# VHH binders against Probable tetraacyldisaccharide 4'-kinase, mitochondrial (LPXK): the designs that were tried, part 3

Target 1, 363 residues: Probable tetraacyldisaccharide 4'-kinase, mitochondrial (LPXK), of Arabidopsis thaliana (Mouse-ear cress) (q8lea0)
Amino acid sequence: IASSLYGVALQIRRSLYRYSLLQKHRLPVPVISVGNLSWGGNGKTPMVEYISQFLVDSGLTPLILTRGYAGGDEVKMLERHLRGGPVKIGVGANRAATAALFLDKYGCVDSSSLRSFFDLHERAQVWTISEKIGCIILDDGMQHWSLSRDLEIVMLNGLNPWGNGHLMPHGPLREPLLALERADVAVVHHVDLITKQSLRDIENMIQGFKKSIPIFYSKMVPKYLFDVKNARSHVALEALRCASVLCVSAIGSADAFVKSIEMTGAHYVDRLDFSDHHLFEAEDVETMSRRAKGLEHKSNCKPIIVVTEKDYDRDPEILKCLDSYTVLVLCSELQITPILETDVDSFNYTLMKALAAKFYVSS

## First folded at step 1 (VHH)

Design d05 (framework vhh_7d4b_2)
Fold by ESMFold2-Fast, scan of step 1:
Structure d05 (fold): chain B 363 residues (1-363), chain A 126 residues (1-126)
Amino acid sequence: as target 1 above (363 residues)
Amino acid sequence: QVQLVESGGGVVQPGRSLRLSCAASGFTFSDYGMGWYRQAPGKQRELVASISSGGGSTNYADSVKGRFTISRDNSKNTMYLQMNSLKPEDTAVYYCAKTPDLYSWFEETSGYMDVWGQGTQVTVSS
């Protein structure tokens, strides 16, 4: 009942905003929301990073707004990846207030300049990048109704898109499935790890809620590894070929991580799964060491322990305590997968077209 | 509930020193950047100094650089502003402020604040 009441409250709140009965904050630059329907494994943070890098490569400075969460690991990962570029990151539960502070501090690209940017981009012309904010990306913005958005993207974990079908606290869904009706774009993540039949079922379900919604497809592509004792190290994926690997993670999609390691050509793969956002402690390190010794006996070779970037960024120091084993961090990036008539070019076009729409169309 | 309480203000002659303190409660002090603002009659609020959550980074307004020092003691949930070589232009109400849940990789401490204390008056008069 608590879950049902939560769902009803979300529908009422959504209707009030949809009918303009509650005030929405309108920001002076385009706003993209990247949300999800269920916790973990859906590619939300990698997608936020993909969009921010695409905008930077196009000459537009993004501001990423995120709630932060227990541990702050996703924010730390984004900062580590985007350091040295022009991307700005604001952390806070009140995204409208955080946006206002950053817009006041850094300024924003005026609407005339933004219109010129989109005109130049449409003609594949060069644009000069500015430190002024040109676009805002909301991380998990699908639940933040007080802030007006220009594009809503919903991420779905292809391995488990609907969870058990229940809302919180009785299930992994954070919003009712009808939230798909307000999404502008759906992205099926981990599409490379699911069957054609599963993908068709997901597509049919999405179209059942919103027939005309564009559906795109993404996957995580491992690029390299680094040693936890030297974050500046670069270890080729080949280091895992024919190796014995213990996968250790405290993330929402351990299955995707383990499958990624299996696809590197590792000879023996074992896993140790902790709950999402779990902060490793000394006792956990002892458990990891014990599991690794068991794998060493079974495989007749010294195993490599591999963790996710999220696990590393949550607490890099604790992982250094596994000094008897090589501990590597798997670094991956999100890629748009070409399926039928959709590819990276059509995704990027859809993204830019949606952002430009408000400059050429009156209210 | 978040509470900030300033103290240490007063009336002093030019060239003298004052130390302001800000006692914080109702939040995890060590997780937030802190700062001092001032407002003189008929003027806008000005950021004077800011300090990162761990105390490793500080920023100062050009008008106070070399004269003022911001510091914090996370074990006591207290922030300080040591004001040396005070000038008549330093006359203002000084406010303690906490950063919002805000992180910027361009600057750890941005100087933008979401909670204000009641303020403490500093008067520099010859």
Scores: ipSAE 0.000, ipTM 0.127, lowest interface PAE 17.5, mean pLDDT 77

Design d06 (framework vhh_7d4b_2)
Fold by ESMFold2-Fast, scan of step 1:
Structure d06 (fold): chain B 363 residues (1-363), chain A 124 residues (1-124)
Amino acid sequence: as target 1 above (363 residues)
Amino acid sequence: QVQLVESGGGVVQPGRSLRLSCAASGFTFSSYAMGWYRQAPGKQRELVASITSSGGSTNYADSVKGRFTISRDNSKNTMYLQMNSLKPEDTAVYYCAAQYEIGYDFLSGTYEYWGQGTQVTVSS
């Protein structure tokens, strides 16, 4: 009971602290929020990473703030990708409190220096990177009205744009409608995997809720693989050509993952789909092994098991139990796809212009 | 599904040793910084020792330096606290705690997961 009372007291203290922060909705550096309109496979975490790397390459140190899920697969993937670089990652349900801790520890780039950064970037001049925080990226900021945003980006999974179905604009307001209403930019993810008609329908729906919202397009591009027994290994995609592959995943867009493997030139592709965020158990490893043996018999070739980075980062040790097979992790990057008048250059320009608007009168 | 289970507590005489273990499940242990906290009756919970996810760095409270050693075995998802030269002042409930390690920054006081605690009593 003493431990329970202590826990309750800490929770109340945190709630009061959060409430206090809600009365101050602005941070001293630009804030970009990346949220989602649809569940799983929407490209939210890859987009956070893309923006983070863009800012670093431009000379600005980002702080990524995320809640983290049970297992923390998204956070672990970001940490593994960004380790050794200047990016800071803060984990916690209360993003405002986490931001305050990091800003206190590392400091932030002052407003005049940030204004100089945007002025130099506008003039295509070089900026020197600072160890101080220059920009904050909210991973799944949609639920955190406590922090003011300079840019709100919403991700939409082109393969399943509305989750369980299409929205009815009359009646109780749903989170996807509220998200779109607050959005400055919409991004349709997996645009390469949907029909032109489906894309048109998605575009019409988005513009129906918020006319003149800029729409950009993205896809995942496979780059390489690594062996689960050695995360530093680098295996070329060509290793999968003419091979028998068993795709194992517990993610929101298994179809996109399987399609990526098919595009490598694998001859036989089988799949084993688990629910999004599923934590693999010993029983699951047995199921994977049985499925791989079945594929081996059918293809007359020893299969390679391929998993996603999120599956690896969720629990890398459990995957090593598949010692009878080669188990590889597919590494992919988000890319902005050129469609109509939009491309990577116009997207990057939109990011910088929106952030600069914090310090300049809108033109 | 996340569990931290402490074991190895008990009653010992001053000058003796105890080894506490914390078995973790339901999360990727090798990515989490781990710590031992203790709480004596009528006092606030205090940090005793912490260890980074890799085991490459450790931190100890001044009261236990040179007597306690924290370690971890990532292959067994287990963290240990070797307690030597125990004193009556070490009497407390010892709690295992886990926090996702943010780069090289171990933020004490922001632990995500806690065990139920194990009692250590040092008395004649």
Scores: ipSAE 0.000, ipTM 0.216, lowest interface PAE 12.4, mean pLDDT 79

Design d07 (framework vhh_7d4b_2)
Fold by ESMFold2-Fast, scan of step 1:
Structure d07 (fold): chain B 363 residues (1-363), chain A 125 residues (1-125)
Amino acid sequence: as target 1 above (363 residues)
Amino acid sequence: QVQLVESGGGVVQPGRSLRLSCAASGFTFSSYGMGWYRQAPGKQRELVASISYSGGSTNYADSVKGRFTISRDNSKNTMYLQMNSLKPEDTAVYYCATDSYPEYYLGSEGTFDYWGQGTQVTVSS
């Protein structure tokens, strides 16, 4: 509580007031919201990253807004991936206040320049990126009513579309299903890991709430590994071929992670699942070591321990305590999967058209 | 497109042997773990045996351990269940299922995506 903090508070107040007036009528830059209907494994954070990279490649500087504390591991992962680039990441429970702070610090692209950008982008012309913020991406914006958005994307985990509930729309996830009515676009994640019938059931449920909603499809594609003791050096996926692997994770989509490892051609695969967001402790490291020793005995070869990026970013130091084993981090990226008449080009077109619509009104 | 077709079921006397086969198509068989489940009238489905995608690890229910042997031939996209010393308690419909997880090797339970139509095994005197 110093005089300098008081001065900062006044600036935040003025920015928040200005922002609140703009929020009621029109935000200064386009806003994309990425939300979900169920806990964990829905591809929300990977989708936020995909959109941010697409916008950068298109010539716009994005600002990602995410909640504090609960999103700590996701924030660290995004920061590690996007470090050195133009993407800004703002952390805070009050997204409007965080946005105001970043807009004051970096500035925003004016409406006239944004209109020119979208006009040129439709003509497939090159645009020069500005240091000023040109688009805002909300991580987990679906349930955040106080902030206006230009595009609402909802993510569904294809492996567990109903979460831990067993009866939707009459089950414990009834309220989140109603959020589909507010969605502009739905994305079914892990589509490569589910049955065709399961996919049709999900599509029918989505269309039941909003007929003719665009549905897109995504998957996680493993790209490389890195050793927890040398994060700057990439290890090829071929390192897992014919190996014995112990999959350790504290995430919402352990099933998808294990299936990804099996698809690398690993000979023996075992798993050790912890609760989503679980912080590993010394006792957990001992449990991992015992499980790895058991797998070593059964497979007759020394296993490799593989963890997820979220587990690494949550606490990289604890994983180094497994010094008797090679511990690798699996790095994957979200890709839009071509199914039916939808593909990456139609998804990207949908994003740009929705953002551009803010500036084009019929008289 | 994914199909699992069981065969080899029938009526057999106690103490005899029977071999079940499961022919798989429409997916990369060698990439998925497989299991045999059974369901007796008025009972819930139970896992009888499971096998990893490579065939390197297997798991059995205590009730069948030492009597049943699960195996697979990835070149033929086929899984087998050799049932020896059959008992009246083994009477059930036997289902072939795909399971993505070799953690059955260590007593873990996985999820399964596809099921066959089942084949009836009746052990009666």
Scores: ipSAE 0.000, ipTM 0.112, lowest interface PAE 21.5, mean pLDDT 77

Design d08 (framework vhh_7d4b_2)
Fold by ESMFold2-Fast, scan of step 1:
Structure d08 (fold): chain B 363 residues (1-363), chain A 124 residues (1-124)
Amino acid sequence: as target 1 above (363 residues)
Amino acid sequence: QVQLVESGGGVVQPGRSLRLSCAASGRIFSSYAMGWYRQAPGKQRELVASISSGGSTTNYADSVKGRFTISRDNSKNTMYLQMNSLKPEDTAVYYCAAYKTSWGLYDTYEFDYWGQGTQVTVSS
């Protein structure tokens, strides 16, 4: 009953904003929202990072607005990846207030300059990047009806897109499937880890709610590893070939992580899964050590412990307590997968066209 | 979602002890750095003590060093301030505060959450 009352409240709130009974705040620069229908493993944070890098490469300074969660692992990971670049990250439950603070501090690109930027981009001409904010990215914007957005992207975990079909607390869905009506773009994540039939079922469900919605496809691509004792170290994925590996993670998509390690050619793979956002304590380190010792006995090889970037960024110091073992962090990037009529070029074009539409005079 | 509720304030005689508690409701507070501020009548608010999210690092104002001890129990979502050898000048409203540790963000709030305050009066 709690889930159905929550679903009714979401529909009423949607109707109030749709019919202008509640005012939406409009920001002076284009706004991209990246949301999800279910918690965990949907690629939301990697997609926010992908869009941020795309905007920087295109010549716009992005401001990422995020709530942040206990541990701040996703925010720390974004900061570590984007450090030294022009990307700005604002943390706070009230995204409008956080945006106002950053816009006051850094300023924003004026509308005439933004129109010139989109005109130059359409002509494939170079734009000089400014410290002034040119675009805002909402991390989990689907929950924040008070901010107007120019593009709504919804991420779906291909391995578990719908859960049991119920809203929280009875299932992993945060919004009803009808939230797809609000989406401008749907992205199926972990597309490389699902069957063709499963993908068709997901596509049919999406199109059942919104026939004309563009569907894009993404995956996580492992790139390298680094040692927890030296974050500047680079270890090739080949180091895991024929190795004995203990996968340790506290993330929403442990299955995807373990499958990524299996695909490296590791000879023995064991796993130790903790709940999403779990902070490792001394007792957990003892459990990891006991599990690693057990794996060493079974495989007759000293195992390598591999963790995710989120686990490392949550608390890098606790992982150093596993000094008797090599502990490596797996570094992966989100990539748009070419499927059917869609690819990275068509996705990037969709981003730019949606943002530019803000400045076009409609007939 | 996080509410901070102080307790343990009151009226005590000089030289006595009080223990303040700050209970967090809602989210797990083990990821938050915590602190105690105080504000005496006619004075600016000052930081009394702070403690890191894991409890390993503590910091104290010179005026309370050696007399006050800050601690936390992450399993109980509670932070404590043990106040020993209380002096009349310790009379103030004491506020519990929680903030995310800086992660090299371009801009961040110093404190995300504050309690309503609890009165401590040291008088004969």
Scores: ipSAE 0.000, ipTM 0.123, lowest interface PAE 12.4, mean pLDDT 77

Design d09 (framework vhh_7d4b_2)
Fold by ESMFold2-Fast, scan of step 1:
Order: structure tokens, then C-alpha cells, then sequence
Structure d09 (fold): chain B 363 residues (1-363), chain A 125 residues (1-125)
């Protein structure tokens, strides 16, 4: 009943915004929204990070606005990766109000300065970064109708594009796909982990709802590992070669994580999956220890336990309780994959053109 | 020019209640999140509770959840901490703080840029 009433209230609220019965808020700087149609493993948080770093490298200070899920693990991971840099992170259910607070404190780049920036960027000139906010990135803006956006990106998990379980014919499946009509760009994530046929099926479904939508492709690339006892350590991926590995995770895409470990050349790979956002307790640590001991017996080699960054950022201290084993955190980054006529350059161009469109008659 | 002034501290017996107030001036109070910190003898300063600028989002330290309630009145530029079922372990100097607008995290975090003078709360029989 509470869930049903909440759903009705959201539908009414969205209807009011759609019919201009509630005023949409327009922010003074360009706004990029990153949303998803499939829950978990869709690359949303890595994409937010990719866009924020691209903007910094281009000379603009971004403000990331996120609700922050109950566990806060995605926010903690973003903060750990981005701390010490110019990126601002605002946490709050009301993105418009949080944006107003940050814009009040830091100020925003004025429209004439932004126009100059886009002119200079097109001419490959250097722009000096300012403390003033030049762009806003919405984490899951697709579900926040009260805020106007200049670019709507939707993320799809290639391993499970339509969410949990099987969806029946076009009638019920149509609801998630109708959300694609609001999207300016679709990104299929984990393209390296799916078959060519599966990818074409996903592309056909996307095009079935919005024929002209640009589709880009991404993957997670493992870069290094670090020891939970020393977060400043840097362990090369070669440490996993021919090793016995127990993959432990409480994320939405355990299959992608396990496959990435298998690709490192690990000889024995076992897995222990927990539900998405699960907070590890002492009983879970005991279960991990028993599973590792079993793997040690099977492989005749002391296993390395590998967890995800989200698991580490959720609670770094609990993982140190596995002190009889080496526990490493796998660090990966999102990369745009060149497929057909799309690549990282065309994706970056699409971002910049959408942001510039706010200041030019032609897109 | 930012000023935060705490009041309402004192000596109380275990199980009783106390209400702290923080009067803010020198900035647009309704635009900033606020928080309460405490520092007990021989311990590090800890964040007890925080409240977002609009008043609808609050966070609490595990040690005070269910017992303490943070609130604010933007029309009066005042923040409150209602402390119920007080324990000897709650004995500390309590500080009012203005929230830093550049912050991260889903709950309690220490992104505060201005502090009050503090008010002593002593829970003893």
C-alpha cells in the first residue's frame, strides 16, 4: 500500500510537470542527466565520473548532483576518486535545491564566458578552470522531472538490459522502452561481455522506440588493484595471473565483475554473490572465510579475495577482518568502445555540442 | 561576519530531556545545512546530527538515533537539538555548526565551515 500510493503520487507529480501545472526549474549552466532503464550494473556511476573528468580536462568545473542511495557507496566511491580536484558533489533528494546552494556558494560561469569557452574549445584553445560552476551532472535525472536538462543519457546493462527476470511481449516491455523517447543518447554498457547477436537485439529494441537515437557503447577496463589494508597501495593486474581467486561482491552486476577477473588469467575463480547494496556483517566475513578455505583445498593454493570498489567504499574496515587472506580491491574505469561509426571522439563531440546548444541558435 | 550562538546547556539527571538552541546571523540561514557536534572529555569531536537547509532531511549518529531530534525554524534563523532519554555518555560540550555547501556522503559527514562557542551538557546523578 505504501509503495502503491508512492507510485501514484510520482505519476501525478510527473503529469503536473508534463502539463506545465508545476514549473520546471531551469539552471543557469548546462545540465547533463545520466539515467538508467535497467537497475544495477548499467555503468551509470562510472559514466557520471567519465563525464565529470572530461569536463575538468576541457576546462569546466562540474557539479555532480545525486540523491545518494541508503548505503552511500556510489557517492563515497566518487568522492574517493575525485577528491583533491575541482569537482563538486552535492548530495540530496531535491537536486534543484542542492544546486541552488552550490550555485550560491561557488557562483556559476556567466553565459558570455561559457559562449567564449565553447568558441575556444571548437578552436582547440586552452581554457582556464574556475571555482565557478560551469556544468551540472545529474545522477539519475531521468526520474527527476522538476529540473530541465540539456542532454539526457540513458545507460543500459548489456548483460541484462531490461532489468530483473524475463519481460513478456511488447505490451509490458513498452513501459521501460517509452522512457527511451525522452533520451537524447543511449549507451549500451558491458558490450565486451555479450554476444554480437545479443547486441543487435538490444539495438533493434532501442531503434524500435526511437529510430534516430544515437547509440554508443562502453565497457569497464580493469586498471589496477589495491590492498584493503593500504588504500594507497598499487598492485598490478598480473598479481592475479595463475592465482586462485575468490570474487566477493554486493553489486548489481556480479557476472561482469567475475568475467573481468577471469580475463586477468586467474587459474581458479570462485564467487560469492550478495544482494546489491548489502552491508557486510561478521557472519558474512565468516562465510567468506569458509568459502576461501574450500577454494584453498580445491586449488592447493592460498586464494586471493577480490572485492569491488563499491564494496570497499561501503565499509573498508569489515574487510580487514579477513586478515588470514590477501584482500584486494579491483579498480576499473569506463571506456567508450569503438563500434560501427561511433567512438570516444564522437561521444565527446556529442557532449560538447549538446552543452553548446544552450548558447547557439544551431546545435 | 558569520555568528552561531548556542544556548540551553546545563546539568540534568539520566533519563531526562534537554533542548539546545542555536541562533544564526551574518548569512542567509535558509540556504545552508546545519549540524550539531559534541566533544566529550578525552575524546575526539564527533558529529551528532545534521539537517539540510529545507529541514526535511536529517541524519544522526548511531549513538543518538531515536533519542535526539534535530529541527530548524528558518523564519527565526534558529536550529534546535531536542535531547531525550539522556545518558551519562552524552556528557559533552555541544557545538552548533554551519554546513559546507560542497559535501559528499549519504549520512553524517564533517563538511562544516563555521562553529559556535559551544554549550556544556552534563548528565549526572
Amino acid sequence: as target 1 above (363 residues)
Amino acid sequence: QVQLVESGGGVVQPGRSLRLSCAASGFTFSNYGMGWYRQAPGKQRELVASIWSGGSSTNYADSVKGRFTISRDNSKNTMYLQMNSLKPEDTAVYYCARDETHYYGSGLYEPFDYWGQGTQVTVSS
Scores: ipSAE 0.000, ipTM 0.150, lowest interface PAE 14.7, mean pLDDT 78

Design d10 (framework vhh_7d4b_2)
Fold by ESMFold2-Fast, scan of step 1:
Structure d10 (fold): chain B 363 residues (1-363), chain A 125 residues (1-125)
Amino acid sequence: as target 1 above (363 residues)
Amino acid sequence: QVQLVESGGGVVQPGRSLRLSCAASGFTFSSYAMGWYRQAPGKQRELVASISSSGGSTNYADSVKGRFTISRDNSKNTMYLQMNSLKPEDTAVYYCAVEIRYTDSSGYVTYFDYWGQGTQVTVSS
């Protein structure tokens, strides 16, 4: 095994030198980094997925690079959503090494073809999608990994932008504010769940640190539900209208999830919040059953239990143990929200323009 | 870049023999286990045989046990598949493959499969 690890390390080292990935070297394809100003509930993984789908729809095969640490629920969710499609997902703490392995395996689109693709006049022409990698998306690239990037997007949770519920940080610049200074684009997530005054305060703070940074806005839009016993089932959101719902989650943005359920028109909404990345056990299932029975007594209606996709992907089997109740998984998509002079078209344009800049030479 | 180049395929009559070779480059050959896969038209790719990095351990699909022998020469960076007593049902494209394990500094393990271009074996009756 030790000799096998030495061989792998040597091969990775060769790939890193071949692609000039050591010491913040540039990769042969454009690199987009999606990072965060605040931990948990900031929309980072949904944004990575949004960008990957946009690139595929545009004719370019993306490679998503993610750490996948602490339970791998984000990776499992991305794998489930992107299964059968052209998107590649690479998992590993060393993004440069993982990129080298995937570039070695699949190859990359040549620079002249990429330049033509990003040329504004030629982008309107039909492109045939290739197995070769055309763009790399870094999940959490803001932490100064060895890879150079062409576009740095920073996500901010509108419900808790600065941690501990504080809107404005005090004292010297903190790591989140330093990250903002490195960002090319800021995105305020959950804008539909905050007040206009709160949004204005967030905008003023962002502009106070970097006056010219473009600010975009996003939200999660519920689309449908599915039954944990039949993952291919499609349950309309209207199924929750006038129902009694117990929201169960172990995520970083439980408030956003609960508010989304409230907006479906549910008659009574109760919640059971677990710590982010908590793995459900038999004792937790028992607690859920007791809570659901209590809600049934209070509402005089048998409740529906609703969980998040991350909870489902973390352990689908444990949720099936709630056999006395209907357990549904809420499926949502990130949507760019039209606010002020920004919208989905201007966001997509900004993304493409920044990536195209990689291929423009000053001569 | 990892490269696997197969050779030795062809057309033979039932009961005859063929020897496939896989020339490997771009990695430390002696550190990795390797295998032969095959894919017949309209069927899924299946494992035929595998061999440990030292050559001390081998594994075979039930359909080829006793007829096929996998071997390797680490000094030549080459893996072989000796195919004896060939049957029409052995007709397929044969692929050389290596699975490379990567372990990062946090202990997370990732596996990558590399494949050759394939070599056609046709057993006509």
Scores: ipSAE 0.000, ipTM 0.136, lowest interface PAE 18.2, mean pLDDT 77

Design f01 (framework vhh_6fv0_2)
Fold by ESMFold2-Fast, scan of step 1:
Structure f01 (fold): chain B 363 residues (1-363), chain A 126 residues (1-126)
Amino acid sequence: as target 1 above (363 residues)
Amino acid sequence: QVQLQESGGGLVQPGGSLRLSCAASGFTFSSYAMYWVRQAPEKGLEWVSTISGSGGSTYYKDSVKGRFTVSRDNAKNTLYLQMNSLKPEDAAQYYCAKDRSYDFWSGYTEDYFDYRGQGTQVTVSS
């Protein structure tokens, strides 16, 4: 009942914007939206970070706009990764209002300078980064119709792309079929963890709904670990080789996390899964400790406890209570996977071409 | 030490008016955007309005636009929310909030849940 009323409200709002009965806010810089069709494990936040880093490396200063509610795990992770760099992060339920405030405070790159940037990029020439905002990235912009966007990317969790087919709050999908109608690009995440047949089925469903939509593929690649007692530490993945590991997580894709640990060459891997967004408490720490002692007796080796970045960023202090064990945080990055006729270069080209289209009309 | 103290709430009839105030201290008031957020019983925190540090830009939740007016007096370090044509749906605990610290290249920006104090209760009679 609640989900049906929510769906009707969304359709009415979309119709009003489509018929120009509600004013859409058009911002002076390009806008990329990254949305998702399902809860957790879809790669949305890693994709936002990938795009922001690509833009910085290309010479544009991005502003990321995010809601920042529900514990702030994703916001805290983005802040930890991007703090000290040129990327701006605006937190607020009203993305249009937050964008306007940041543009007012920091300024934006003028349209002539942006045209010069895209012209130089087209010619493969170097551009010097402006201190002003040059691009805006909407984190979960699919429900926010008041901002005009130049590129709409939708993320699908390859392990559970459609869930039960229901809109939020009933089921894992936020906006299944309607999100694909609005999307310019679809990205299948965790492509390395699904079968070839499952991938074909997902591709056929996407193309069946929106024929001709470009499909790209991504995965999470472990890079390093750090000790919860020293967040500046850098521990090589080889530290887990031949070790006994207890994987502890409260995320939407625990299977992906555990598989990543198994691929490091760990000798024995056990797991303790908590519900997505669960905040660890003293009782949970006791449960972790008991599980680790059990693993120690079975493996005859002192285990290493490994958690995800989201778990760490949610509450780093509680994890330090596991004093008897080494507790490490697994750090992974999103990688565009070369599948069929797509790769990193074609994805990056698609991003820049879509953004340039705002300022250049090609014959 | 940042402090925010809300006042001006109370009981009003539907269609009535209230003016909320927020006294700010412990930071350079004119350098920060300010927010009004509210929380109705058994509901989550909801954004209502935003005003830029200079007061030159204002933004409103669709349901309050045209009825509420946010303003600020930077000389007095005070934020205001003028609420007209109040509806039962507006009944909530109202909080003022400020941005967290900015640095131009820091990458750390805003958090409108950064508030201090107990808020001010607005009740609209049936």
Scores: ipSAE 0.000, ipTM 0.229, lowest interface PAE 14.7, mean pLDDT 77

Design f02 (framework vhh_6fv0_2)
Fold by ESMFold2-Fast, scan of step 1:
Structure f02 (fold): chain B 363 residues (1-363), chain A 125 residues (1-125)
Amino acid sequence: as target 1 above (363 residues)
Amino acid sequence: QVQLQESGGGLVQPGGSLRLSCAASGFTFSDYYMYWVRQAPEKGLEWVSTISSSGSYTYYKDSVKGRFTVSRDNAKNTLYLQMNSLKPEDAAQYYCATGEYELLYGSGSHPFDYRGQGTQVTVSS
């Protein structure tokens, strides 16, 4: 019932924007939205980071706008990864207001310079990166119709793309599948962890809502580990080979995390899943210790506890209370997966074309 | 006081290689992002590369990506820039730089805050 009322409210709000009864705010620089149809496991934050990296590599300073959900674990992770670089991160429920504050403080790249930068026939000028904002990335923009966007990317968790197909609170969907009509690009995340048939079924469903939508594919690539007591030193993935591992997580993609650990060559893998965004307490640490002790008995080897970056960034101090065990954080990066050799170039090209379209002047 | 001392510049032919070094002192080097910036004759300062405090994240200007590699040795308080396949357009004074993070606004450090004296890179025609 509640989800049907929510669906009706979404349709009413959408109709008001569609018929120009509500005005959308336009920002002076290109806006890329990264959204999802369900709360967890879809690769949204890693994709925001990927696009941010692409923009910096291209010579533009990005501004990431995010709501900062409870405790700010995703914001803390982005900060830790991007700290010291040219990337700006604005936190606030009102993205338009946050954007205005950053644009007032840092300024923006003028449209003439952006047109010159995006000239694909010949790059006549060397672009110098500056503190002036050249592009805005909306974290979770799919539900925010008040800001105009130049590219709308929808992330889908390949392991569980639709859940039960119902809106919250009855299921994990944040709005009906019909919202795919608003997407310019769909990205299937964890494509390396699903079967070819499962992928085909997902593709067919997406095409059912929007026939011509480009579909891209992504995966998380483990790069290294670090000890919770020494976050500045990297531990090679080989440390997990033939080991007994207890996977502890409070995230939406626990299955993907566990499969990633299994792929490292760990001999015994056990898991302890907490609800998404769960803040660990002393009782949880005791539960982790008991589970690890049980695994030690079963495997006849002292286990290593591995947690996710989000769990670490949410509360690094509580994890240090697991004094009896080695606790490592798994660090991974999003990679666009080439189904054909040109797929990565095609995704990057799509980003560049969307940015250029806002400022491109023919002839 | 933050002190940065660059070295390793020189004259090379197009297609050649150089390795720049930056010795850092006066701050906890392992806690800060580091940057390489350059200034060509009659041009403004241009950001070239960024490396995170741990070295796990690196960022490059598009025109040098695949040719330049930034790295660091936190035990030696030293930053490096390996430059391969050098082009005439890479000729510039190269500077090592660092800055401060501003969390309240979600901004990173600006690459032009604290920089050394620089080291000259010349690419002969």
Scores: ipSAE 0.000, ipTM 0.202, lowest interface PAE 13.4, mean pLDDT 76

